# Designs tried in a protein design chat: VH-VL binders against o60602r691to836. Part 1

All scores and structures are predictions.

Target 1, 146 residues: o60602r691to836
Amino acid sequence: YKYDAYLCFSSKDFTWVQNALLKHLDTQYSDQNRFNLCFEERDFVPGENRIANIQDAIWNSRKIVCLVSRHFLRDGWCLEAFSYAQGRCLSDLNSALIMVVVGSLSQYQLMKHQSIRGFVQKQQYLRWPEDLQDVGWFLHKLSQQI
Structure headers, positions and changes below count from the first letter of each chain, unless a header shows other numbers; antibody chains aren't numbered by Kabat.
F, E and O stand for the ipSAE by ESMFold2-Fast, ESMFold2 and OpenDDE, each averaged over both directions (binder to target, target to binder). V2 = 0.75 x the mean of E and O + 0.25 x the DockQ between their complexes.
Where letters were taken out, [cut] stands.

## First folded at step 1 (VH-VL)

Design c01 (framework fv_cilgavimab; at its last look DockQ between E and O 0.14; V2 from the best seeds 0.00; counts 0 for: pae E 20.4 > 2, placed apart)
Fold by ESMFold2, look of step 6:
Parts: structure tokens; C-alpha cells; sequence
Structure c01 (fold): chain C 146 residues (1-146), chain A 122 residues (1-122), chain B 112 residues (1-112)
């Protein structure tokens, strides 16, 4: 695999993702970090079809991490990427898709979206902690799943 | 489509009791936090109280003017929210709205019913 | 309880002009841990229930026209209608949800 994980998130969340995840996990941000990550703003090929870039990122990454915020749920590309990644899980013996819920989203709100409903019903997701003191243990837990 | 339909409003004398109902449809009622908000004729909006989903503990909270007199309950098998109003005062005269806080359970009200009028008068 | 004060009580604006509604809270409704303002705006037309316009101070509810925008932080907030339309005649309420929910007194917007 070219990447340890593809981070799928809304472009409106990029600053948060950079500060909360990339600076702590991605090797291009620090040699002390563990993972070679893929995300649109850095790694997509300019001028190429966006669907092709998303599909390439999904197939060239060992894991797919979807950061499900309110912005994610209102972004058609993010939801399409989630659906495509689920299709890959059926063709792979082990699940590659990790769902992380970010922000104040109830189970009812998540269940509105057909693309993620299966994960929500099975409680197959992580929730980003409300307390900033818990972020360190969350990052360790996420790293174990990557 | 989300729908909230209040019923049970009417005329009652001071010191009396009245029970309001709110029939809900178009969403998973059992997962939603529900609130009552009232509006006296020609006046602004006033939050009355809330009941959390059963999975979040099913607890209630009330505004100070109604605490001890009003009781919020829910029947998830009937998708119905209730407001039992006891020891009614003339200042309780208002249109009572059934509301949801279901987008993110943060305290703002995303859906509103049409309201039911309660008049407390001798 | 956090007291919400709206100004003006009533506002008359020419069709197509900008309307500005102010809302002040008696204490900050900005939660420092998540940097979010716990403030919502509602529109209420005559004979109708309130309708959610905005939440988190500046996030527009789905289906609300782009001419509506929210700004401000901490204890002072503004709802702006950039080009008033006839259908915008209504009473507008701010509401904080940092603690026990409370509403402003309302601002009536009319065409002059």
C-alpha cells in the first residue's frame, strides 16, 4: 500500500484535521510521527478527475479513516467516498474503513444518512472526545486501529 | 417529513389542571430530546422544559416559573410527548409549542409544532 | 439565567436594503474548550410557529437564503439580512443554549 491511511474529511474541516490529527500522526509533519497519510489538500493530483483521485486514494491506502462531522454529512463527495470504501470492505477479508464521529452528532442524526447507517446501527465507530484532556488516549486508540 | 401535532389546549380556571399531548412522526422519536416552549399572546418565546431520550437517561429539566407544577413525560411506544400542567395561573396563558432538539442535542430547537392555546382565566 | 437583550424592538427597512438585528447576552455564550458560540436565531411570521434560521451563531439552517448571515462572538451577536425581501417581514428571536435556554425579546422587521 502506498499509504497507511487515507483521511477522508470535508475541506471545511482541514484546519482542525491538520492541528488535531496530521501534526501528531503524519510523518511529513514530523519524523517522530508513525504514519504515511493521504489527504486531498496535499496528495491529490491537480487537474485529474476528483472521483478518480478518491478511488485511487482508497485503493492505495491500507485503511480509510472517515472523519464524520456535520460538514462531512453535507458533502456529497465525502458520502460517496464512504460508500465506495464500504464496497472495498466486501472485497477485502478485513475491514479497512474506520468511522470517527466528530462534534455533537446524535445517533438519530447519523441514522438519517443511508451511506453510514450500517456503521451507526452496529455501533461501529469511534467518537472524538469532548474533553481535550482525553485527546491523547484517543489518538493512541486510533493509532492502534490504523 | 417531520411532523409535531399538539393537542389538549383549552380554557381552564386558575388552580386547575390540563394535559397537553404532542404526536410526533417522521423521525425516531425514542432517540430525540423533546422540549416545550410557550408564547403568551403578543409576547416573546419562553422555554418551559425538556425531557431527554431514554438512552440518555430520560431525565427532565424545567424553567423556574413552572418547576414543581409542570411535569413532562413521554411514551415512546406511541411517539407522544406530554405536558401535565397543575396549579395553573393566569400567567401560564400561552400558545404551547412542542419542539425537538435532534440535530445534535445542543439546546437549540430544530422542529416546531403549530402550537396549542392554553387560556387560564376565571 | 442568562438574559438575552435584542435591539431594536422594531425595525423598518426599505425593500432591497440591509436590515441589522442585534442580540446581547448577560454573559458570554462562547465555550472556550470548543470555541463555539451557543447562539441560535429564529424567524416567526404572523400566525406561524418559529422557524430555525441559524445555529452556532453563524451556521445557516438548510433552506435558509444566503441573504441571511450571522456574526459576533462572546456576548454580542448580529443577524443581517443583506437585501430585505417582502417575505422577510417577521419577528426575529435570538436564543442562547449555553445554559438553561433563554430567548431575546424579539425584533419586528417591517418594510418601510
Amino acid sequence: as target 1 above (146 residues)
Amino acid sequence: EVQLVESGGGLVKPGGSLRLSCAASGFTFSNAWMSWVRQAPGKGLEWVGRIKSKTDGGTTDYAAPVKGRFTISRDDSKNTLYLQMNSLKTEDTAVYYCTTDYYDSSGYFDYWGQGTLVTVSS
Amino acid sequence: DIVMTQSPDSLAVSLGERATINCKSSQSVLYSSNNKNYLAWYQQKPGQPPKLLMYWASTRESGVPDRFSGSGSGAEFTLTISSLQAEDVAIYYCQQYYSTPTFGGGTKVEIK
Scores: ipSAE 0.000, ipTM 0.495, lowest interface PAE 20.4, mean pLDDT 86
Fold by OpenDDE, look of step 6:
Structure c01 (fold): chain C 146 residues (1-146), chain A 122 residues (1-122), chain B 112 residues (1-112)
Amino acid sequence: as target 1 above (146 residues)
Amino acid sequence: EVQLVESGGGLVKPGGSLRLSCAASGFTFSNAWMSWVRQAPGKGLEWVGRIKSKTDGGTTDYAAPVKGRFTISRDDSKNTLYLQMNSLKTEDTAVYYCTTDYYDSSGYFDYWGQGTLVTVSS
Amino acid sequence: DIVMTQSPDSLAVSLGERATINCKSSQSVLYSSNNKNYLAWYQQKPGQPPKLLMYWASTRESGVPDRFSGSGSGAEFTLTISSLQAEDVAIYYCQQYYSTPTFGGGTKVEIK
């Protein structure tokens, strides 16, 4: 795989994702980091079809990490990406999709979206910690899953 | 629909043991932090203990009054939470509720069972 | 452990009137890093388990009527029922989850 993980998130979450994850995980942000991540803002090819970019990202990454926030749920492209990621997992018979719930989203709220409903009902997923003191531990846990 | 159903309550003598079960359904049990909360007759609510999800370490915490006597465990394959109560005391008499903070995993309890009564009496 | 103190122990309010329940914590349950108050409110009716009303001090749980509101920050919190209804007769509990969970002693709300 070209990437260790495709990080899928809403563009509205970019600043947060950059500070919370990319700076700590992506090798282009620091040579001390461990993972070569793919994300839209940097790695998608301008001018190409967005779906094509998403699919390429999904299939060229060992793992897919979806940061499911309120913005994510309101972003049709994110939901589409999530569906494609699930599709890959089914075809590969591999649990390549890592779902991380960000913010106070209940299962009920998550289940309102058909693309996510099945996953939250049948698969384990992670929740971003509410306590910032736990973020380091969480990132470590996430790293272990990537 | 989320459902929590406690069982195993009953009458037991001081010093005895009892094991409560909580059957969970309607949600991904393995993702949920689960707690036991008890309520003595005519009294307030008292947190008993908690077990985190496996992904969050699966660790347990207990209230001081039950620490060393009670053990919380879970079987994710059976969607079941357990409370093993040893060395029971009269003051352990209460309705025992299983609860979940599944939605936030933050430590508040968004779903409750109907409870099961444990009576410790000579 | 953080001690939660509720006041009053009991409250009688006329139908349609405002009911106010106070909860104090022995220490702040506000986490400065996320600016969230780790405080929940529950309603318990006779013969029933508690029901979650509020979390993060002021976020209303799904299905909870608008007449219920939570306020406060730090170590002092308030649950307000803007217009008491007959079905609101219950015991209400606050609970902190900043550390090891602890409940307030409860406030019995009755109709005057």
Scores: ipSAE 0.000, ipTM 0.594, lowest interface PAE 11.6, mean pLDDT 91
Fold by ESMFold2-Fast, scan of step 1:
Structure c01 (fold): chain C 146 residues (1-146), chain A 122 residues (1-122), chain B 112 residues (1-112)
Amino acid sequence: as target 1 above (146 residues)
Amino acid sequence: EVQLVESGGGLVKPGGSLRLSCAASGFTFSNAWMSWVRQAPGKGLEWVGRIKSKTDGGTTDYAAPVKGRFTISRDDSKNTLYLQMNSLKTEDTAVYYCTTDYYDSSGYFDYWGQGTLVTVSS
Amino acid sequence: DIVMTQSPDSLAVSLGERATINCKSSQSVLYSSNNKNYLAWYQQKPGQPPKLLMYWASTRESGVPDRFSGSGSGAEFTLTISSLQAEDVAIYYCQQYYSTPTFGGGTKVEIK
């Protein structure tokens, strides 16, 4: 794989994602970090259609990490990426997709989205911690799954 | 990006009819509760009615001033919301906004269209 | 219908100063089973649609600056802008969703 993980998130969450995850996980932000990550703002090819870039990111990454926020659920491209990643998991018969819920989204709200419903129903997701004391441990846990 | 685009507004005489459309994009329209909210020129906001997602029963609710005259419907295959307005009165003159009640299905409105003006005048 | 009353009708505040807007409902919009207040706040600038600022009385919508805060419970609520910016000139509306939705009359915020 070209990338350890494709990090799929809404562009409206970029500042938060950069500070919370990229600065701590991505090798291009620090040589102390562990992972070669792919994300749209840096790694997508200008001039290619968006679905082609999403498909390329998914197939060239060992894991796909989706940061499911309110903005993610409003972004048709994010939901399409999630669906496509599920398709790859079925084709490869593996657990490549990691769903991380960010913010105060209830299980009921998450289950309203057909694209993610299966993961929600099986309770196959991680929740970003409310307590800042737990963030370091959560990043360690996420890193173990990547 | 979530977008709601209303169309169909215009000038109509009292007793006339008009149908508004709202084209939705950037979210899973079929899961959303959709509402219409209006605003008379220089006045405040007034909720008109809503339609629930088909998963939640697909039912409609209306504010008292429009009940029996207005009908809300949706076409999930086209990501489009409709407002059929019959027996129009001068007090129905307003900008009509298409709104989403997407996350909580609780009755607050997380996104709004730009609005379309309906003028009912002789 | 739950009637929503806002005060004041208009408010003039200097840049950098605190603005407070009040909203009163004719009955409690606190749901005892989930302990949530069914109240939202919106900002509307001239020629633009309303924009959601706050829901569940005190939860800020994503992308809304932290100078906006909501407080209150039951039947009395406030929206506070801690340090007014020029871009905050707008009409602000409260809205209940405990029953069929109703809006307050609006509070116009202007720069002194």
Scores: ipSAE 0.000, ipTM 0.496, lowest interface PAE 18.3, mean pLDDT 85
ESMFold2 (binder alone), look of step 6: mean pLDDT 94; pTM 0.956

Design c02 (framework fv_cilgavimab; at its last look DockQ between E and O 0.91; V2 from the best seeds 0.00; counts 0 for: pae E 8.9 > 2)
Fold by ESMFold2, look of step 6:
Structure c02 (fold): chain C 146 residues (1-146), chain A 120 residues (1-120), chain B 112 residues (1-112)
Amino acid sequence: as target 1 above (146 residues)
Amino acid sequence: EVQLVESGGGLVKPGGSLRLSCAASGFTFSNAWMSWVRQAPGKGLEWVGRIKSKTDGGTTDYAAPVKGRFTISRDDSKNTLYLQMNSLKTEDTAVYYCTTGYSYGRFDYWGQGTLVTVSS
Amino acid sequence: DIVMTQSPDSLAVSLGERATINCKSSQSVLYSSNNKNYLAWYQQKPGQPPKLLMYWASTRESGVPDRFSGSGSGAEFTLTISSLQAEDVAIYYCQQYYSTPTFGGGTKVEIK
């Protein structure tokens, strides 16, 4: 695999993702970090078909981490990428898709979205902590999944 | 802390050759695309070329004025970027900067630059 | 290649007043898939390398004072310094990274 993980998230969440995840996990942000990550803003080729970039990211990454926020759920491209990643996960014995819920989203709110419904029904997701004291533990837990 | 330190600049006659080096630290060099950008005295900035990471194919691309004369290479074991400059022209006189960034083609980090002077 | 045109070439502004720099690209640098403008601004002080100031047209790099702001979309962009300070004397460059990188010609900002 070219990448340890593809981070799939809404472009509206980028500043949060950079500060919360990339600075702590991505090796280009620090040589103390563990993972070679893929994300659209750095690693996609502008001018190429967006679906092709997403498909390449999914197939060339060992894990796919979907950061499911309200922005993510309102973005048809994010939901389509989730659905495509699920197709890859079904062809792979190890679960490649890691769903992380970000923000105040209830299971009922998540269940409204067909693309993610299977994961939500089975409680197959992590929830980003609202308490800053828990962030270190969460990053450790996420790192174990990656 | 990301650091880029260029070296190898100097005076050279037209038609001559020179090799620039850029020592990189503070990030995983082997995963990064690297670029050279130059600035002629009193002039603006001009992209010279780039080299992709090996995982992205390791290929190079060059600006038209230097294509065929300049060669970018990298040694990931030494965290070093190189610019081989052949058939130098007076128009190549510039400060040469080593660069990298968090979006390909954007230059988040710059070295101090090394001056190349091509004159008779 | 995408041609970047800056205006004005030089700008003299009194301390504490607003400085406005314009940048125009020969074609759009907006990537519709992620709705980001692949436009950066750099500050270059005499004897120093350029320093990244803004990216995606309007996002301020870490450590850049909030008196710097960027705006615009597609092919026309503006960098604004709301209250010019002595330390802001520099040449400012816009740069697109939508395709093969190209820079504007620069705008020299000085104290009047």
Scores: ipSAE 0.007, ipTM 0.660, lowest interface PAE 8.9, mean pLDDT 88
Fold by OpenDDE, look of step 6:
Structure c02 (fold): chain C 146 residues (1-146), chain A 120 residues (1-120), chain B 112 residues (1-112)
Amino acid sequence: as target 1 above (146 residues)
Amino acid sequence: EVQLVESGGGLVKPGGSLRLSCAASGFTFSNAWMSWVRQAPGKGLEWVGRIKSKTDGGTTDYAAPVKGRFTISRDDSKNTLYLQMNSLKTEDTAVYYCTTGYSYGRFDYWGQGTLVTVSS
Amino acid sequence: DIVMTQSPDSLAVSLGERATINCKSSQSVLYSSNNKNYLAWYQQKPGQPPKLLMYWASTRESGVPDRFSGSGSGAEFTLTISSLQAEDVAIYYCQQYYSTPTFGGGTKVEIK
């Protein structure tokens, strides 16, 4: 695979994702980091079809990490990416999709979305910690799954 | 922290050749697209060219004024970017910056630059 | 190549006053798929390399003061310094990275 993981998130979450995840996980941000991540802000080709970019990211990454926030749930492209990621998982017989819930989203709120409902019902997902002191531990846990 | 350090600049006669180096640290160099940007004395910024990561094909692109004369290469084992400049012209006189960023074509990080002076 | 045009070439502004720099691209640098403008602003002080100031047209780089703001979309962009400070004296460049990178001609900002 070209990437260790495709990090899928709403563009509205970029600043947060950069500070919370990319700076700690992506090797271009620091040589102390472990993962070669794919994300839209850097790796998507401008002018190319959005779906093509998403599909390329999904199939060229060992894992797919979806950061499911309120913005994510309101972004049709994110939901589409999630669906494509699930499709890949079905073909690979591998749990390549890692779902991380960010913010105060309840199980009920997540299940309102058809594309996520099945995953939430059948698979485990991670929840971003509310306490900042637990972020380090969470990142370690996430790293183990990537 | 990300660091880019250019070297190899100096005085050269028209028609001569010079090779610049850029030592990179603080990030995984092999994953990064790298660019050269130059600035003539008292003038604006001009993109010179770039080299993609090996995983993205390792291909190069050049600005029209330097195409056919300049060659960008990289040694990922040494975390070093190169700019081979041949058939130098007086208008190539400039400070040459090594750059990279978190969106390809955007330059989040710059070196201090190295001066190349082409004069008879 | 996309041609970037800045105006004015030079600008003298009193301390504490607003400075406005314009940048136009020969074609749109808005990516319709993600609705992002592939436009950056750089600040260059004498004897220093350029410093990234703004990206995606309106996102401030880390450490950039709030008095700096970017606006615009498509092919028209503006960098605004709401209250010019002495340390803001520099040349500012716009740059598109939608396609092969190209820079504007620069705008020299000085204190009146």
Scores: ipSAE 0.245, ipTM 0.794, lowest interface PAE 2.7, mean pLDDT 93
Fold by ESMFold2-Fast, scan of step 1:
Structure c02 (fold): chain C 146 residues (1-146), chain A 120 residues (1-120), chain B 112 residues (1-112)
Amino acid sequence: as target 1 above (146 residues)
Amino acid sequence: EVQLVESGGGLVKPGGSLRLSCAASGFTFSNAWMSWVRQAPGKGLEWVGRIKSKTDGGTTDYAAPVKGRFTISRDDSKNTLYLQMNSLKTEDTAVYYCTTGYSYGRFDYWGQGTLVTVSS
Amino acid sequence: DIVMTQSPDSLAVSLGERATINCKSSQSVLYSSNNKNYLAWYQQKPGQPPKLLMYWASTRESGVPDRFSGSGSGAEFTLTISSLQAEDVAIYYCQQYYSTPTFGGGTKVEIK
């Protein structure tokens, strides 16, 4: 695999994602970080259609990490990316998709979306901690799954 | 913290050659796309060229004014970016910046620059 | 190449007043498939390298004060400094990264 993980998130969350995750996980932010990450802002080619870029990212990454916020749920392309990632998991018979819920989204709000409903119902997701003291532990836990 | 340190600038005669180096630290250099951007004294910014990471194909691209004269290369074992400048012209006089970004063609980090003066 | 044009060339603004810089691209830098404008803004202070302020036209780089804001889409963009501070005296450049990177000519912001 070209990438350890493809990070799928809403462009409206980018500043938060950069400070909370990329600076701690992505090798291009620090040589102390562990993972070669792929994400749309840096790695997608504007000359190709978005579906081709999403498919390439999914198939060239060992894991797909979706950061599901309220903005993610309002972004049709994020939901399409989640669906494509599920398609790969079905083909591989291995779970390559990691769902991380960000913010105070209720189970009811998550269940409104067909694409993610199965993960919500099976409790197959991680929640980003609300307490800053837990962030280090959470990043360690996420790193174990990547 | 990301650091980029350029070196190799100086005075050279028209038609001469110079090689610039950029020492990188604080990020995984081998995965980064690297660019050179120059700025003539009192003038604006001009992109010179770029080199992709080996994982992205290691390809190089150049701005029209330098194509065929300048060559960008990298040594991932030394975390160093190079700019080989041949057939230098007076209009190549500029501060040359080493830069890297989190998106192709966007420049998140810059070195302090190294001055290249081309005159007789 | 996409040509970037900035206006005005220079701008004198009193402390605490609003500064507005315009940037026009010769063609759209909006990638319609992902709905992102491939446009960045840089600040360059005397004797220093440029510093990234803004990308995707309106996303502020980490650590950049909220008095800086970017707006626009397609081919016309604006950088606004809502309340100019002394440390904001600099030359500002817009840049497209939709294709081969090109910069605007720069706008010098000075205190009146």
Scores: ipSAE 0.000, ipTM 0.523, lowest interface PAE 14.8, mean pLDDT 85
ESMFold2 (binder alone), look of step 6: mean pLDDT 94; pTM 0.951

Design c03 (framework fv_cilgavimab; at its last look DockQ between E and O 0.05; V2 from the best seeds 0.00; counts 0 for: pae E 11.8 > 2, placed apart)
Fold by ESMFold2-Fast, scan of step 1:
Structure c03 (fold): chain C 146 residues (1-146), chain A 123 residues (1-123), chain B 112 residues (1-112)
Amino acid sequence: as target 1 above (146 residues)
Amino acid sequence: EVQLVESGGGLVKPGGSLRLSCAASGFTFSNAWMSWVRQAPGKGLEWVGRIKSKTDGGTTDYAAPVKGRFTISRDDSKNTLYLQMNSLKTEDTAVYYCTTDLWFGELLSFDYWGQGTLVTVSS
Amino acid sequence: DIVMTQSPDSLAVSLGERATINCKSSQSVLYSSNNKNYLAWYQQKPGQPPKLLMYWASTRESGVPDRFSGSGSGAEFTLTISSLQAEDVAIYYCQQYYSTPTFGGGTKVEIK
């Protein structure tokens, strides 16, 4: 795989993702970090069809990590990326997709979205901690899933 | 059709205890965050507390006047919400409403209330 | 604890005229990450439970007539009834749900 993980998130969450995740996980932010990550803002090819970039990121990454926030759920491209990643999991018969819920989204709110409903029904997702003291432990758990 | 039906209200003496129930139907109760809101006779609305869904941790939050005295719980197998009221004071006299909680974050575009049950605390 | 203050306590308006209710929070209820105001408006008629009219300060609940509108941001909010009808006689409450929920004291709307 070209990348350890493709990190899929809404562009509206980029500043938070950069500070909360990329700074701590991505090797290009620090040589102390563990993972070679792919994300749209840095790694997508300018001028290429956006769906082609998403498909390429999904197939060239060992894991796909989707940060499901309120912004993610309102972003058609994020939901398409999630659906495409689910398709890859079915084709490869593997568990490549990691769903991380960010913010105070209830199971009922998540289940309104057809694209993610299967993961929600099986409770196959991680929740970003509400307590900042738990963030370090959460990042360790996420790293073990990647 | 969505229904919330409160029961268990009545007359109780100061220092006594009472348990309220709220029977829910017409929606997936196990997914919902549930709240209790009260209203003293002729007065305004006062939020009492809430309980999150078990999937969201099942944690409870309480308004300062009732913290340590009231306990909220739920039984998803029976679609029922409970409010255990201990060390009751005359100031707790109110109609108690069962309602779905307004979430911090994306609000669900529905809000359900029961008819209320009267709790009177007097000697 | 966020304190909600409503004004006026009571309001008498003629049928067909505009009614305006104000609500002030002691702290901002605007969440910067999603740019939403965690402020709701409720209508309560005698002997009935409260009914949600408005959420996110200005989003009308399904089934609520167009004559009801909400405005404001941060710490100051307004509920407007553009043309008061007989069925609008009620007590109106604002509520913040940014933190531990708190209600305003209520505004009683009566026909003049």
Scores: ipSAE 0.000, ipTM 0.487, lowest interface PAE 17.0, mean pLDDT 83
Fold by ESMFold2, look of step 6:
Structure c03 (fold): chain C 146 residues (1-146), chain A 123 residues (1-123), chain B 112 residues (1-112)
Amino acid sequence: as target 1 above (146 residues)
Amino acid sequence: EVQLVESGGGLVKPGGSLRLSCAASGFTFSNAWMSWVRQAPGKGLEWVGRIKSKTDGGTTDYAAPVKGRFTISRDDSKNTLYLQMNSLKTEDTAVYYCTTDLWFGELLSFDYWGQGTLVTVSS
Amino acid sequence: DIVMTQSPDSLAVSLGERATINCKSSQSVLYSSNNKNYLAWYQQKPGQPPKLLMYWASTRESGVPDRFSGSGSGAEFTLTISSLQAEDVAIYYCQQYYSTPTFGGGTKVEIK
């Protein structure tokens, strides 16, 4: 795999993702960090078909981390990426997908979206902590999943 | 427990104004899109308009019959949705429902409703 | 705007019998790219506000009894109550959310 993980998130969340995740996890942000991450704003090929970039990222990454925010749920490309990563193919693809819920989204709100409903019903997701003092613990937990 | 409570309905003459309020509780109001739906006596349901969450830009949209006359606003510090109704017409007589919209930029389905408040516009 | 037409306007059904409500839209509410029908059903019992029953045409809202089912695609949809109960006396509305929301005229279901 070229990447340890593909981070799938709405472009509207980029600043948050950069400060909360990339600065702490991605080796290009610090040589003290552990992971070679892939994300659209840095790693997608300009001019290539967007679905092709998403498919390439999924194929070339050991894990797929979907940061499910309200922005993510409004973004059809993010939902398509989730569906592709989840797919009806090998169980390895299902095992490779890490769902992280970001923000105040109830189970009811999440269940409205067919693409993610299976994960929500099985409680197969992590929640980004509401308390800032828990962020260090969460980053450790997420790093173990990757 | 999600609760929506409308208030401010009453009798008003054509051309008059009225402001409806909807007190919300049991969910994070600031993240929700909120809508008004009305029902004339003995008639069906009609969407009036909606206001997006502040995070999604806080913008409003209205059904054609009320554009320019009605204004939807919100106060996230008070968990309150408002409908300012100006230049009221007899055709605006209805029960007005406050509804929540859980779809962030998807089309509107309405999963929580208040009890409604009656607005009567007559001479 | 998309016009929603319900039939029948009124329906009298014996307890335990099947009730069938039809809804037609003036244009398709199926988004072919994701194969989703942007259609909801609501129940309004006497003296109460509407309650969401179904969305995506056939997905039951939480807490709705399994005797309620939805079917259809594109421009024609059906709500079925497989065994009518006394508590199901209500007016039922379909609603599209493909574009600016519009509702059907309602179907009143009564015990025969």
Scores: ipSAE 0.006, ipTM 0.549, lowest interface PAE 11.8, mean pLDDT 85
Fold by OpenDDE, look of step 6:
Structure c03 (fold): chain C 146 residues (1-146), chain A 123 residues (1-123), chain B 112 residues (1-112)
Amino acid sequence: as target 1 above (146 residues)
Amino acid sequence: EVQLVESGGGLVKPGGSLRLSCAASGFTFSNAWMSWVRQAPGKGLEWVGRIKSKTDGGTTDYAAPVKGRFTISRDDSKNTLYLQMNSLKTEDTAVYYCTTDLWFGELLSFDYWGQGTLVTVSS
Amino acid sequence: DIVMTQSPDSLAVSLGERATINCKSSQSVLYSSNNKNYLAWYQQKPGQPPKLLMYWASTRESGVPDRFSGSGSGAEFTLTISSLQAEDVAIYYCQQYYSTPTFGGGTKVEIK
């Protein structure tokens, strides 16, 4: 695989994702980091079809990490990416999709969306900690899954 | 659809024991922190205890009134939550609800509730 | 444990009128690190289990009508029903989850 993981998130969450995850996980942000990550803002080919970019990212990454926030749920591209990621998982023996719930989303709210519902019902997922003191631990946990 | 179905309630004498079960469906049970909350007849709500998900250590916490007497456990393979109640007292009389917890760090609110099962402790 | 106190114990409000329920905590349930109030509101109708209405003091649970709103911060909170409907007749509970979960005593809301 070209990437360790494809980070799928809403563009509205970019600043947060950058500070919370990329700076700590992506090798291009720091040589102390462990993962070669793919994300839209940096790695998608300009001018190329967005769906094609998403699919390429999904299939060229060992893992797919979807950061499911309220913005994610409102972003059709994110939901589509999530579905594609699930599709890949069906073809793989191993689950390549890591779902991380970000923000104050209840399980009920997650289950409101059909694509997310299925995953929530059948797969394990992570929740971003609300306590900042637990962020380090969470990042470690996430790293173990990537 | 998320469903929580409690069972095992009934009449028991003081000092007796009872085991409640909560059958969960409609969600990934193993991901969920689970709690028991009880409500005495005509009274308010009282948190009984919780059990974390296995991934979060699977540890349990209990309210002071039940600590040492009640034990919460779970069988993720059966999607079932348990409440073992020993040394029951009359003040333990209540409808017992199993709940799924909204996890915000180590702090929980309760997003889903079962219909409850009545436990009556009486001589 | 944090003690939760609700007021009033009971409230009778005419249909379409505003209902206001107050909840006070013995100590602040505002977490400084994330600036969130660890406070939830529940609705319980007769013969039914409680239903989550609000969390983080003011975040409405999915499916909850807009007429329900939560406000407050620190140790004082309010649940407001802007226009009381018949189906809103219930007992409402506040609950803190800043520490060991504790509930308020409940407020019975009835139609006047």
Scores: ipSAE 0.014, ipTM 0.605, lowest interface PAE 8.0, mean pLDDT 90
ESMFold2 (binder alone), look of step 6: mean pLDDT 90; pTM 0.907

